VHH binders against Methionine synthase reductase (mtrr-1). Designs and how they scored, part 5

Target 1, 246 residues: Methionine synthase reductase (mtrr-1), of Caenorhabditis elegans (q17574r271to516)
Amino acid sequence: TKPFEVLVVSAEFVTDPFSKKIKTKRMITVDFGDHAAELQYEPGDAIYFCVPNPALEVNFILKRCGVLDIADQQCELSINPKTEKINAQIPGHVHKITTLRHMFTTCLDIRRAPGRPLIRVLAESTSDPNEKRRLLELCSAQGMKDFTDFVRTPGLSLADMLFAFPNVKPPVDRLIELLPRLIPRPYSMSSYENRKARLIYSEMEFPATDGRRHSRKGLATDWLNSLRIGDKVQVLGKEPARFRLP

## First folded at step 23 (VHH)

Design zz2 (from w15 with Y104R)
Fold by OpenDDE, last read:
Structure zz2 (fold): chain B 246 residues (1-246), chain A 123 residues (1-123)
Amino acid sequence: as target 1 above (246 residues)
Amino acid sequence: EVQLVESGGGLVQPGGSLRLSCAASGFTFSDYDMYWVRQAPGKGLEWVSEISWSGGSTKYPDSVKGRFTISRDNAKNTLYLQMNSLRPEDTAVYYCAAHSYEFRLSPSEYDYRGQGTLVTVSS
């Protein structure tokens, strides 16, 4: 299934957004338009939003890769004929002709804790011996506990890692290779009628930790909170799409 | 070149046991979570087992839980699947697969997968 565009027709707070005692809930209604005819939602079904990464975070990563200046230049994606990855394909939500910015915004999950292979790449991408040593420790058997305690458990993002290791300058192609795909986020529909789906979501927040400089809201929370009436957003139907980077 | 080479498949009677092995090369084996998946004739890929990169965590579907045991030797770059109490419905090509992130994947969405080894359970 390929993503399609829907229209935000309502967005309102269900609870007091200023209350510190009550978890903030917001209700969003989207109009499927012509796509409604192809969709048969049932009670309990979810709408899958293609949630983009924050622009500031994307810019930060691209800058650290040294490619911010060319981030908006068109490039053509192709599957490496020598790829050893299974099911290598250009995702339906990714155009063959794209930009680095677009890929990092809509295709790559930069909020997931980096895997060990990526940590290793980060270790290889720093000129600082101490950073290199520490990163190698984190991706070693000896550093298992440290990795769990300081990277995995807190759920540090790529940006968090780059903040923690300021001299790391990863190659953008390796990031594209190793970062997981940005998957759509499911939200249960509270109602579906007259081509419109309604959903209610609660805000998710992550606190500051030793590895995370600042508290942040969840990716989807921030994005959903930013939605306004009239916005056009990309969604998937009932089934999540499979998409992998070539 | 990344390689995952499965072995140990064969014909076994119901109630029998087999031990599958997967030899990995061409990548840092210890950096990846490893999986066994299987494909029965006429069916899609089915997840069979999962083990974390460290070997500290294992997961099984109900269909094989209590009968199959996944393990790994990172020093030998080898993944194992001990299959006990085999049933005819376990007949399938078994694949070793690798992935670098800890999230639920479709059995067809792993980073790397071997060519598979056939397991036939029949009287």
Scores: ipSAE 0.436, ipTM 0.766, lowest interface PAE 1.1, mean pLDDT 88
Fold by ESMFold2, last read:
Structure zz2 (fold): chain B 246 residues (1-246), chain A 123 residues (1-123)
Amino acid sequence: as target 1 above (246 residues)
Amino acid sequence: EVQLVESGGGLVQPGGSLRLSCAASGFTFSDYDMYWVRQAPGKGLEWVSEISWSGGSTKYPDSVKGRFTISRDNAKNTLYLQMNSLRPEDTAVYYCAAHSYEFRLSPSEYDYRGQGTLVTVSS
């Protein structure tokens, strides 16, 4: 399944943003154009948005890797070895011919809290012995409580970790290998008529039940709030529901 | 150079047992939470079991709880699945999977997945 572009044709408040009785909601309408003929959406179905990472965070990470000056040069990226071990399609988060900026903006999840393998790469990527010791501690059994309390639970991103450890300069190829795929974000459509889908979503209705997921949804909500009429956005086509009746 | 190699699959009768192994190489095994997932013919991936990076926490869906036991040996870089009281609906290709993030968005989100080993439960 390949992303395609849709056009933002309206963005407005649905509720009074100054009312204390009702949480603020926004309505966005997107036009599927010619793609609508191949899609059989119904109200209640989800649209999956390909939400880009913030440019400032991408630039910060690429600068720390020492590759910001070549971020827009086309390059060939190697296929991840894990895809060679499964009889499946090449993963969609690694493109063979692309730019580093495109990879870090649209393909890789830079907001999810780093796992231990990524933190170990950060530890290997600093000449500061205090930074190295602390990062190795966070990867250890001895440091498991600190990892949970200060990385996992607060949902610190890669950029947050790099800010906290200013002498870490990770190899960009290791980040490409270890960062997870950026997953399209689902939003239920309230209506779908005449090639156009309407979405209603809430501002300030962000429950704190899973910081990692809600942080990514927070990114999507902030991005949706920034959309203007005329913007083109990438969406993933609807996948058939396994238990949906025809 | 990451490799996850499953073994121990085969044909068993209903009610029988199998022990699956997964040999890991090319990455720091003890940094990863490990998983068993399976795929029956014509169906999607189904999560079967997970074990934390240290081995201190294990989790199972209701469909296999009490019948399957996941374990790991970090000194040998090996993951195991003991499968008891096997049923015909357990027939599937079983995959070993590794994930460096402690949550998953879906049963298909893993950093690495092996090639699988076939388990067939039939008379």
Scores: ipSAE 0.011, ipTM 0.479, lowest interface PAE 9.6, mean pLDDT 76
Fold by OpenDDE, fold request of step 24:
Structure zz2 (fold): chain B 246 residues (1-246), chain A 123 residues (1-123)
Amino acid sequence: as target 1 above (246 residues)
Amino acid sequence: EVQLVESGGGLVQPGGSLRLSCAASGFTFSDYDMYWVRQAPGKGLEWVSEISWSGGSTKYPDSVKGRFTISRDNAKNTLYLQMNSLRPEDTAVYYCAAHSYEFRLSPSEYDYRGQGTLVTVSS
């Protein structure tokens, strides 16, 4: 299924956004327009939002890779004939001509905790021996607990890792290869009527930890919070798209 | 070049046993969770077993639980599947697969997968 555009027709806080005692809840209503005719939603179904990565975070990563200056240069996507990844494909909704910025903004999940392969790449991409040692420890059997406690449990993002290890300069091609695809985020519909779907969401926050100096909100939380009446957003139907960059 | 090469398949009678092997190369084997999946004639890919990167955790579907055992030797970059009490419905091409993240949507979305080895259970 291909993403389609819907219109934000309502966005409001359900709870006091200034209260520190209760989690902030917000209600969003989207109009499916002409697409509603093809959609047969049932109670409990979810809307899948195509949530982009934050621009600042993307810039940060691209800068660390040393490719920020060429981030907006057009490049043509092609499947590497030598790739062994079985899910390597150019998504039908992605134009073959793209940019690094676009890929990192809309195609790659930079918020997922890096797996061992990616952490190993990070270890290989630093000139600092202490950083290298620590990163390799996180990839080792001996460092399994540390990996769980430091990376997995708190859900450190790639940006968090790069911030924690300031001398790491990963090659952008390896990031593209190893980062998982950015998956649409599901939100249960509280109601669906008259071509309009309503959802209520609670803000998700990730606290400061050893590997994350500052608290941050969830990817979808930040994005949803930024939505205003009149905004057009991309959504998918019931099934998330399956794709991987070549 | 990443390679996953399955072996050990063949013809076996119902109730028999078979041990599959998967030799991995071209990537850091110990960094990946490993899986066995199978495809029976006319059917889609079915998850058969999984083992964590360290070998500390294993999982099986009910269809093979108690009969199949997945294991790995990271020093040898090899994945194994011991299959006991085989049944005709176990007839399929068996694939080993690698995945670097916990989250997966389907067996078809694993990072790497071998060419498979045929297991035929027939009297």
Scores: ipSAE 0.383, ipTM 0.741, lowest interface PAE 1.3, mean pLDDT 89
Fold by ESMFold2, look of step 23:
Structure zz2 (fold): chain B 246 residues (1-246), chain A 123 residues (1-123)
Amino acid sequence: as target 1 above (246 residues)
Amino acid sequence: EVQLVESGGGLVQPGGSLRLSCAASGFTFSDYDMYWVRQAPGKGLEWVSEISWSGGSTKYPDSVKGRFTISRDNAKNTLYLQMNSLRPEDTAVYYCAAHSYEFRLSPSEYDYRGQGTLVTVSS
């Protein structure tokens, strides 16, 4: 399906945002505008947001790779047609022209906890022997418990890992290859009327840990909370049930 | 360049057996959980088998459990699928796939997938 724009027309709290006993719930309303007549949404259907990664995290990662100064320059990207990676349906000889900023903002998932291959690239990308040793432990059989306890369970992102290992300077092309595809995020409509969809969501937080000094809300939650009346957001049309979350 | 190259497909009678192989290159094979997935004509991808990066854990859907056995040899960068008691509904293109993360957003999401090998089960 093709993405299209909708307009944010309200954003408000549903519960007391300062109560520690109640998870904060928020509501946004988006206006489908002229697309409304062509769409067949019902309450309970999901709207899929194309949620961008936060600009500060993208900039931090690109700076650490040494490529922030060229982030907006056009570059060519191709994929092996035998592998499922960014734009897997494009033949391997076909080039997609994009920018590093666009790729890291909209195409790559920088928030999902790194897998062992990515951690190994981080280990290979530092001259600090203590950082290298620790990172190699995390991607080894001997370090399997530590990987679970310190990376997977806390939900550390790539940015969290780079912050914890300040001398790591990963090659940007290896990150492009190893980071997962950023997938549109589904949110169930609580209502759909007068070409407007209302969505109610709860905040998701990742608590502070050894590798993260402050708690962090989920990517989609932070982005939804940042929306203001008048913002335009990208959505996909109705998707197969495989994208619906419980 | 990452490559996953499947082999061992072919035509077999119902009740027969085949062994598929997948040769991996261009990445650190032992860092990846490995999968066999299949696509029957006109259908989507279906998960068939999973083996952890170390080989210590294997999983199967009910449709193939007891008939299929996944294994890997990390020293040879090779993944295997032994398929026994084959049925006509097993007819599909079988793909070797790799995934580096602990979970998938969907059953069909993989970091890498090969070009596939055709298995045809018919009398």
Scores: ipSAE 0.014, ipTM 0.534, lowest interface PAE 8.0, mean pLDDT 78
Fold by OpenDDE, fold request of step 24:
Formats: sequence, structure tokens, C-alpha cells
Structure zz2 (fold): chain B 246 residues (1-246), chain A 123 residues (1-123)
Amino acid sequence: as target 1 above (246 residues)
Amino acid sequence: EVQLVESGGGLVQPGGSLRLSCAASGFTFSDYDMYWVRQAPGKGLEWVSEISWSGGSTKYPDSVKGRFTISRDNAKNTLYLQMNSLRPEDTAVYYCAAHSYEFRLSPSEYDYRGQGTLVTVSS
């Protein structure tokens, strides 16, 4: 399925956003326009939003990689002929000509907790011996508990890791290689009529921890909160694929 | 260059057993969760088993639970699948795959996958 554009036609709070007693809920309505004719939504269906990564976080990562100055230079994507990755293809919605900024904004999931391969790359990308030691511990059998407690369970992002280890300067090509694909986020439709779908969502917040420098909202929550009437957003009309939980 | 090479497939009678092996190279094997997936004729990829990077955790679908056992030797960069009580419906090409993240949409999206080894269960 290829993403298509829909129009935000309403966005409002359905609960008091200043209330500390109730969770904040917001209702968004999107117009599918001409695409509605091809879509047969049923009760219980979800809208899959292509949620971009935050610009500031992307900039932070690119800066840390030392490539912020060339982040907007056009480059052509090509598949490595020697790649053993499954389904190594450029997604239909991704142009062959792209930029580092675009890739990190729309294609790569920078919010998922780094896997051990990526943590190892981070360990190899620091000149600080203490940082290196700690990062190697986190990706070792001996550090399994530490990894679970401080990285996986809290769900530290790549940015969180880079913040925690300030001397790490990872190569951007390795990040591109190891970061997972940015996946569309599903939201159940509360209603669908007259080419318009409504969704109601609750804000998701992650508190500050030792590894997470500050409290933050979920990627999708933050993005949805930023939507205004008239905005055009990319969505998938159907479930991209079934997922497996760990 | 990343390589996953499966072996051990073949023809076996119903109720029989096979042991598959997967030799990994070109990446840090011990950093990856490993999987067995299979593809029967005319069907899509099906998840068969999972083992964590350390070998401390294993998971199976109900279809093979109690019959299949996944294991790994990180020192040898090798993944194993012991298959017991084989059934005709187990006939498929079996692939070993590697993945570095906990969440995955489908087996087709694992990071690396071998060329596969054919297992045929027939009387």
C-alpha cells in the first residue's frame, strides 16, 4: 500500500486539557477526498499515520554525526548489490533522490531503543574510555540486566543515548544501516462518514529518567498535537502488516 | 559480507526428526536475536521459532510448540532447530533470520535471512 494525502479538517480537545484529574483527549477529523471512493472502511478500522520524527531531534542526531551541514544536500539512494537484507528495496513512497534530513525525518525510526548492534557501533564511536566501557557492558551478556533496566524498559531513544554519552560520534552511514524503518502509527476511527474519518486519542507521555533527559510525549502524540486545520498529512488506507510482539 | 547458510533439510517420514543448522558470518552474531521461518508451497513466510541474542529466551508458535526446539552457539556463530514429531504440514523451505529489534511487523522484514533448506515430510 502506498501512502496518500489527507486533509485535516478539524482538531479539538474533547476533554479539558488543563485538568489534572482526567486524561487529555483530542479529536481529529481528516478528509480523504478523492481517495474515499477507493477505501471501504469498517467499524473498528484504523487510520495509519505516517508520523515524521521531530525536527529538533533529527538535527541533534545529524549534528552529532557531523553531517548537519550537508543534511539537505541531495543524494541518490541505491541498493547495495551485496546486501543480504530481506526485501532490500526503496519504498514506493520514497524518492530515489533524497537527503539525509529526509531519511532521518520520514524513513528511520530514531525513537526505538537501540539494539545491541547499534549500541556496539556507539561504543566504537567514542574516544572516551569510560563511555566505551559502559556501552560495551550494555551490549554484553554481563550487562543484560543493565540493558533491560536502563535502555529497553525505559525505551530510550537514539537521542537519549547520544545525550547520555556526549563523546559518541557515530558514523551516519552506520545509523542508516542499523536503524529500523519508521512505521506508520495506527489510530482507531471513532467514525467514518462523508469521506471524513474521526479519531480520538489520548496523550501518551514518557517521564524523565536517568537515561531520558526530560519528559516527552510519544512521537505520534506530539505530532498529532501539532496538527492544525488545513494541514495535509500522509496516511496508509489499510493496515500495512500484522506485527509480532516480543 | 553477511551470510546465513542453512543446512540439514531433507526428506523424512511423518513422526520423524530433523536437525537444522544455520551458519552465520559477516556480522556480530551474538548481537542479534535469531529466528527460524518457513515458507510452504503457495503460502507466505511463517514464523517458526525465536531465540534471544543470549539464548536465555525462546518462543514458539502453537503450531510447533512442544515439537521444535531452537538453540544457538554464539561461539560457533551457529543457530539450530531440532524438529521432532514432524508432520506433513511442516513441509516447507526453512530459513534462518536475524533481527536486532524486539518489534517486527512480519518475518519478511527481518534484517537478514538465508537461502533456506527444504524440509519434506511425506510417507
Scores: ipSAE 0.308, ipTM 0.697, lowest interface PAE 1.5, mean pLDDT 88

Design zz2 (from w15 with Y104R)
Fold by OpenDDE, fold request of step 24:
Structure zz2 (fold): chain B 246 residues (1-246), chain A 123 residues (1-123)
Amino acid sequence: as target 1 above (246 residues)
Amino acid sequence: EVQLVESGGGLVQPGGSLRLSCAASGFTFSDYDMYWVRQAPGKGLEWVSEISWSGGSTKYPDSVKGRFTISRDNAKNTLYLQMNSLRPEDTAVYYCAAHSYEFRLSPSEYDYRGQGTLVTVSS
């Protein structure tokens, strides 16, 4: 299944956005147009939105990797013939010819809490002995609690980690290798009629913590909040196929 | 080179027990959650067991819960599956698999998987 374009035809708050007592909810309506003929949705089905990563975070990460200056240079993706990863494939919707910027914007999940392998790479990518020590602790058995409290529970992103450890300069190829795939985000349809689907979502927020200087909203929340009538967005009609980058 | 090598499979009677082992090499074993999955003849891959990187957390489907026990020795880079009270429906090729994140994927989507070891439960 390949992504296709739908049209935002309505976007409105269903709750008082200024209320401190009620969680902010917003309703989005999308028109599937001609694609509706191929899709048989039932109540309770989900719309899968292709949500991109924020440009600022992508730039920040690329800069820390020292590759911002070449971020928009075209490169060709190929499967490493020596790859030992299972189900390694280039997604059908991803062009073989791409850029680092595009990959980090649309293919890699930079908002998911880093796993231990990635944290270890970060530890190996700093010249600061204190940073190295702390990062190694976070990916050690003895540091399990610290990892849970500092990284997992608050849901620190890669950008959060890089901000918290300013001397870490990870190699971009290792990030590409270890970061999970950016997956389309499902939202249950509240209604589907006349080729239009409605969804209601609640805002998700991540507060400031020790590893996150400033609060932020969820990836999908920010993106959905940015949608306006007339916008064209990419969606999948069904659950996306699983894949790993080569 | 990443390698996961399963062993311990064989023929066993119903009610019997087997212990599977998986020797891992070529990657930092302790950084990965480990899984056992199985594929019965004519069926798809089925998740059988999960253990966190530290060994502190284990998960089982209802089909094997109470009968199978997953464990690991990070010092030896080895994963284990103790299978008790085996049933004919447990007959399958059993695979060891590794994944770097704490969320469960479908059995076909793990990062690494071995070649498998055959377990046959028959009278």
Scores: ipSAE 0.310, ipTM 0.695, lowest interface PAE 1.6, mean pLDDT 89
Fold by ESMFold2, last read:
Structure zz2 (fold): chain B 246 residues (1-246), chain A 123 residues (1-123)
Amino acid sequence: as target 1 above (246 residues)
Amino acid sequence: EVQLVESGGGLVQPGGSLRLSCAASGFTFSDYDMYWVRQAPGKGLEWVSEISWSGGSTKYPDSVKGRFTISRDNAKNTLYLQMNSLRPEDTAVYYCAAHSYEFRLSPSEYDYRGQGTLVTVSS
């Protein structure tokens, strides 16, 4: 299905937020508006949220690529029809504007730890020979342990890597090609009445004992916690886009 | 320009064998985990096999384990699927796919996919 916009109409704590005896849970209710007639939801069906990347990280990445000044200009992008690197289902309201900011905010996953091809592009995008050597080591078979210890286990994002390697200035078109798609996040609907859907999710305070890893679940929970009555959010229907070939 | 080109498909009788090849170009092949996936007529995409970027790890679903063998030659930028003891249920278009991240968020998440090669298993 196409993404569409819904309205946040309530955001409440289900449990006492000051009690340490009960896990914190929040409830949000979204109004499907006119889209409700086109969709048949039942309790237990999933709502898929299009969770945007944080603006500060997007701006940092675009600045490092040297393209922040043009981030809001419309760009012509070429997509290879034989591959489906970029999901054709992008958030509906923002989908009508194809810009670098839109792509990095809503279409590309910037939080997953970089894979080896992305690290190789970073290595090729620095004039500092020490940075280049270190990044190439992370891509090598001999550097597999270092890749696990430095990148995977800590859960470093692209922004973290760029911070650690300050002279790297990657080409933005290579990032668009290599970053994974930002996939909508499913949440089970506890009720659906009068075109409004309610969902409940857990909030918990976590010490820094989890390390520096930035997983997809941390991004979605932080974003949901930031929602206020009146906010408009992008959702998909029951399931995300599937792999399809000609 | 990234390309994945499958070959080796065709008509084979039940119990027969085929070897599929996938020639890769336009990217650093050894940086990617590689996959075979298939789509039977009128059905969704089904994962068939996976091999790690180095070739050190392989995985198969129960439906093909023991019959199919994935391999790669990083020096020749080529992925292979040896298919033995073929059954009519193996009839599908087989696609070569590449992915650079350790897990997939959905069944359709691949960095690159080929155009496919048809395998028909029938008497």
Scores: ipSAE 0.018, ipTM 0.536, lowest interface PAE 7.6, mean pLDDT 77
Fold by OpenDDE, last read:
Structure zz2 (fold): chain B 246 residues (1-246), chain A 123 residues (1-123)
Amino acid sequence: as target 1 above (246 residues)
Amino acid sequence: EVQLVESGGGLVQPGGSLRLSCAASGFTFSDYDMYWVRQAPGKGLEWVSEISWSGGSTKYPDSVKGRFTISRDNAKNTLYLQMNSLRPEDTAVYYCAAHSYEFRLSPSEYDYRGQGTLVTVSS
């Protein structure tokens, strides 16, 4: 199914946002408009929001790749004839004519912990021998524990990795190849009435760790927190089938 | 060139066992999660099993859970599928596939996939 637009009609705090004792909760109401007629929501169903990556983080990554200056240049995507991937296709959610900025903002999950192939690319993209050694350890059999403890468990993002290894300059084409797709984020509906769905969410935070210099909020948390009445946002009405295993 | 070559398929009676192998080359095998998928005649691709790059985690659908066991030898760049208590409904072409993330994907979205080996379960 294709994403469709809904309207934010309410956004308010349910709990005291200044309280340190109570976790901050916010309630958002969206109007499905004409799309409501086609939607059959049941209690417990979720809204899947198409959440974009933060602009600043995208800029940071593109800059490290050395392509920030051409980030907004229009390009037509095509399948690399030399690709070794099986059934290589342009994802349906990606337009053929696009920009690097658009791809990194809406198509690629830059917040997911890098896999071993990506870490290996990072290792190959640094001029610093110590960085290279450490990154190679993280993607080696001997470094499994280190990988789990340093990268996977704390959930380091690509940006976190790039901050931790400041001399790494990955090629943008390899990032595009290896980064996972940015998927919609589900939020359970607390109610659905009169074409409007209500959801309540708690803020998600990632604390500072050895590989993460600063605490940050979750991608969806930041985005939801930024929503205001009158905003138009993209959602999926049902869970995307391609994101589920049979 | 990336290659995944499946072997071990054949004809077996119901209740029988087979062991499939998949030889990988042309990429860093140990960096990838590995999968077995199958396609029965007239049906689409079905996920059969998953093993993480480290071998520390395995997953199965209910249809094969308790009967099939996935394993890997990273030193040999080989993936295995032990199939026990085979049923006629297990008849399919079995493919090994590779993907770089532990992510729920459609079998058609895997990065690499072999040519497959036929498993026929029949009396």
Scores: ipSAE 0.280, ipTM 0.679, lowest interface PAE 1.6, mean pLDDT 89
Fold by ESMFold2, fold request of step 24:
Structure zz2 (fold): chain B 246 residues (1-246), chain A 123 residues (1-123)
Amino acid sequence: as target 1 above (246 residues)
Amino acid sequence: EVQLVESGGGLVQPGGSLRLSCAASGFTFSDYDMYWVRQAPGKGLEWVSEISWSGGSTKYPDSVKGRFTISRDNAKNTLYLQMNSLRPEDTAVYYCAAHSYEFRLSPSEYDYRGQGTLVTVSS
């Protein structure tokens, strides 16, 4: 399945955005252009958006790793077929041109709450003994309740963890190894006519909580809300129309 | 380099038993939930068993519950699957897999997966 570009041709509110009695809903229309002739989409099919990570969060992470100044330099990337992990390699044998910025923007999921292996790397990447002890506790059996209460349930991201532990400077290669692959986000078409697809989606917001600096909306919702007429966005190619069988 | 190496597969008669092993290296084994998954000829991957990172929780689908037992030895970095009362429909390639995140966003999302070992159950 190969990504292709579509054009944003409208972005509107379909409910009153200031009414507290009605959940906010938005509508985005994208134009498939010439790709529509090769793709047989129908209403009810899903569009899979390749949603980028926010630039501010990517830059913060790369700065903390000490590699922001080389973020745009080419490096060798491959996907290990046995692990489905992305590997950073020495640049001399790259078949795909890419950069650390591109990897952290489009390939790696930086928003999912870190698992125990990632937290262990954070613990190993600080010179502050108090930070190290706390991070090791969070990835231990005795700290399992604290991990659930303060990391998993609130949905803290890697950036949230780095903010909470300011002396942690993780090796970028370990982040590339341990972060999950960023997966395209599905949105159902409400209509599809004349090579244009219309999506309606509801806004969700995650309030500020213990360990989270500011309230936030989901990654895909924030990104969709930022789209303007004329923007080009990446979508995944057509998949079988499951909904059409019954 | 991360490796998951399965062994213990082979040909067995219906009603027989096999014990599969998976040797893990190149990562902190005790940080990962471990899984056995299988692929019968012409079919997709089927989840067979799951054991938590600490070994405190095990889960099985109805198709194997009571016949298969997953276990792990974190000191030896080894995952096991004891398969009893084997049936011809258990014939498949069995894979060892590791995952560290609570949820899988796709059916095949695992952090690491082995190359598999073939189990054939036939008369």
Scores: ipSAE 0.021, ipTM 0.545, lowest interface PAE 7.3, mean pLDDT 77
Fold by OpenDDE, look of step 23:
Structure zz2 (fold): chain B 246 residues (1-246), chain A 123 residues (1-123)
Amino acid sequence: as target 1 above (246 residues)
Amino acid sequence: EVQLVESGGGLVQPGGSLRLSCAASGFTFSDYDMYWVRQAPGKGLEWVSEISWSGGSTKYPDSVKGRFTISRDNAKNTLYLQMNSLRPEDTAVYYCAAHSYEFRLSPSEYDYRGQGTLVTVSS
C-alpha cells in the first residue's frame, strides 16, 4: 500500500491546553476525498500518518555529518553492490532521486535509539579518545548493561547521542545505511463518516533525563500539533503488513 | 564475510524434540537481535522466534509458543532453538537471521540469513 494525500478539515483542542491537571487532548478530522471510496473502516481501525522528522533535528544531524550545505542537492540512491545484507532494496516509498534532507526528514527514523552497530560507527567517528572509549564500552559485551540502562531504556535519539558526544562526526552514508526506516504512526479513528475520519490523541512527552538534555514531545505529537485546517498530509489507510510498532 | 550456519535439523517423530544451532561469523554477533524463521514447502517465510541482542527479551508467535525456546551465547557467537513437542506442521527449512533493530519487520527484511537446516516431522 502506498501513502495517499488527505486534507485536514478540523483541528481543535478537546481539553484545556493550559491545564496542568489534565493531559492535553486534541481532535483532528481528515477528509479522504476520492480515496474514501476504496476504504472500508471498522470500529477500532487506525489511520497511519506519515510523520516527518523535525526540521531542526534533521539540520542538526546533517550539520554534524558535515553535509548541511549540500543537504538539498539532488542525489541518486543506489544499492552498494558489495553489501552483504540480504534483500537490499530501495523502499518503494523512497524516490531514487532524492536529497539528503528529504531522506532524513521522511525516510529515516532518527528518534529511535541507536542500535549497537550504529554506536560502534559513532565510536569510530570521534577524534576524542574519551568519547571513543565510552562509546566502545557501550557497544561491548561488558557494556551491555550500560547500553541498556543509558541508551535503550531511556530511548535516547541519535541527536541525544550526538549531544552527549560532541566530537562525534558520523559519515552520512553510514547513517543512511544503519538508521531504521521511519514508519507511519497509527492513530485509532474515533469515527469515520462522510469521507472523513476523526481521531483524538493525547500528547506524549519525554522528560529530560541523563542523556536527554531537554524534554520533548513525541515525534507524532509535535507534528500533529502543528497541523492546521487546509493542510494536506500523507497517510496510509490500512495497516502496513510489513512492520509492527514495538 | 558474514556467515550464518544452521545445524541440528533432521527427521523426528511427532512429539519429538530437536535443538538447532546457528554459528555466526563475519559480524559482531552481540550487536544484533537474532531470529529464527522457517519456510514450509510451498509457503512463505514465517517468523518463529526472536531474541534481543542481550538475550533479555524473547518473543514467539502463538504457533510455537510454549514449545520452542530461543537462546543465545554471545561468547560463542551461537544462536539456539530448542524445539519440543514437534508437529508435522513444523516441517520446514529453518533459518537463523540477524537484524539490528527492535521493531518487528517481515522475515524478508532481516539483514542477514543463513542457508537453513531442514526439519522434518513425520511418523
Scores: ipSAE 0.264, ipTM 0.669, lowest interface PAE 1.8, mean pLDDT 88

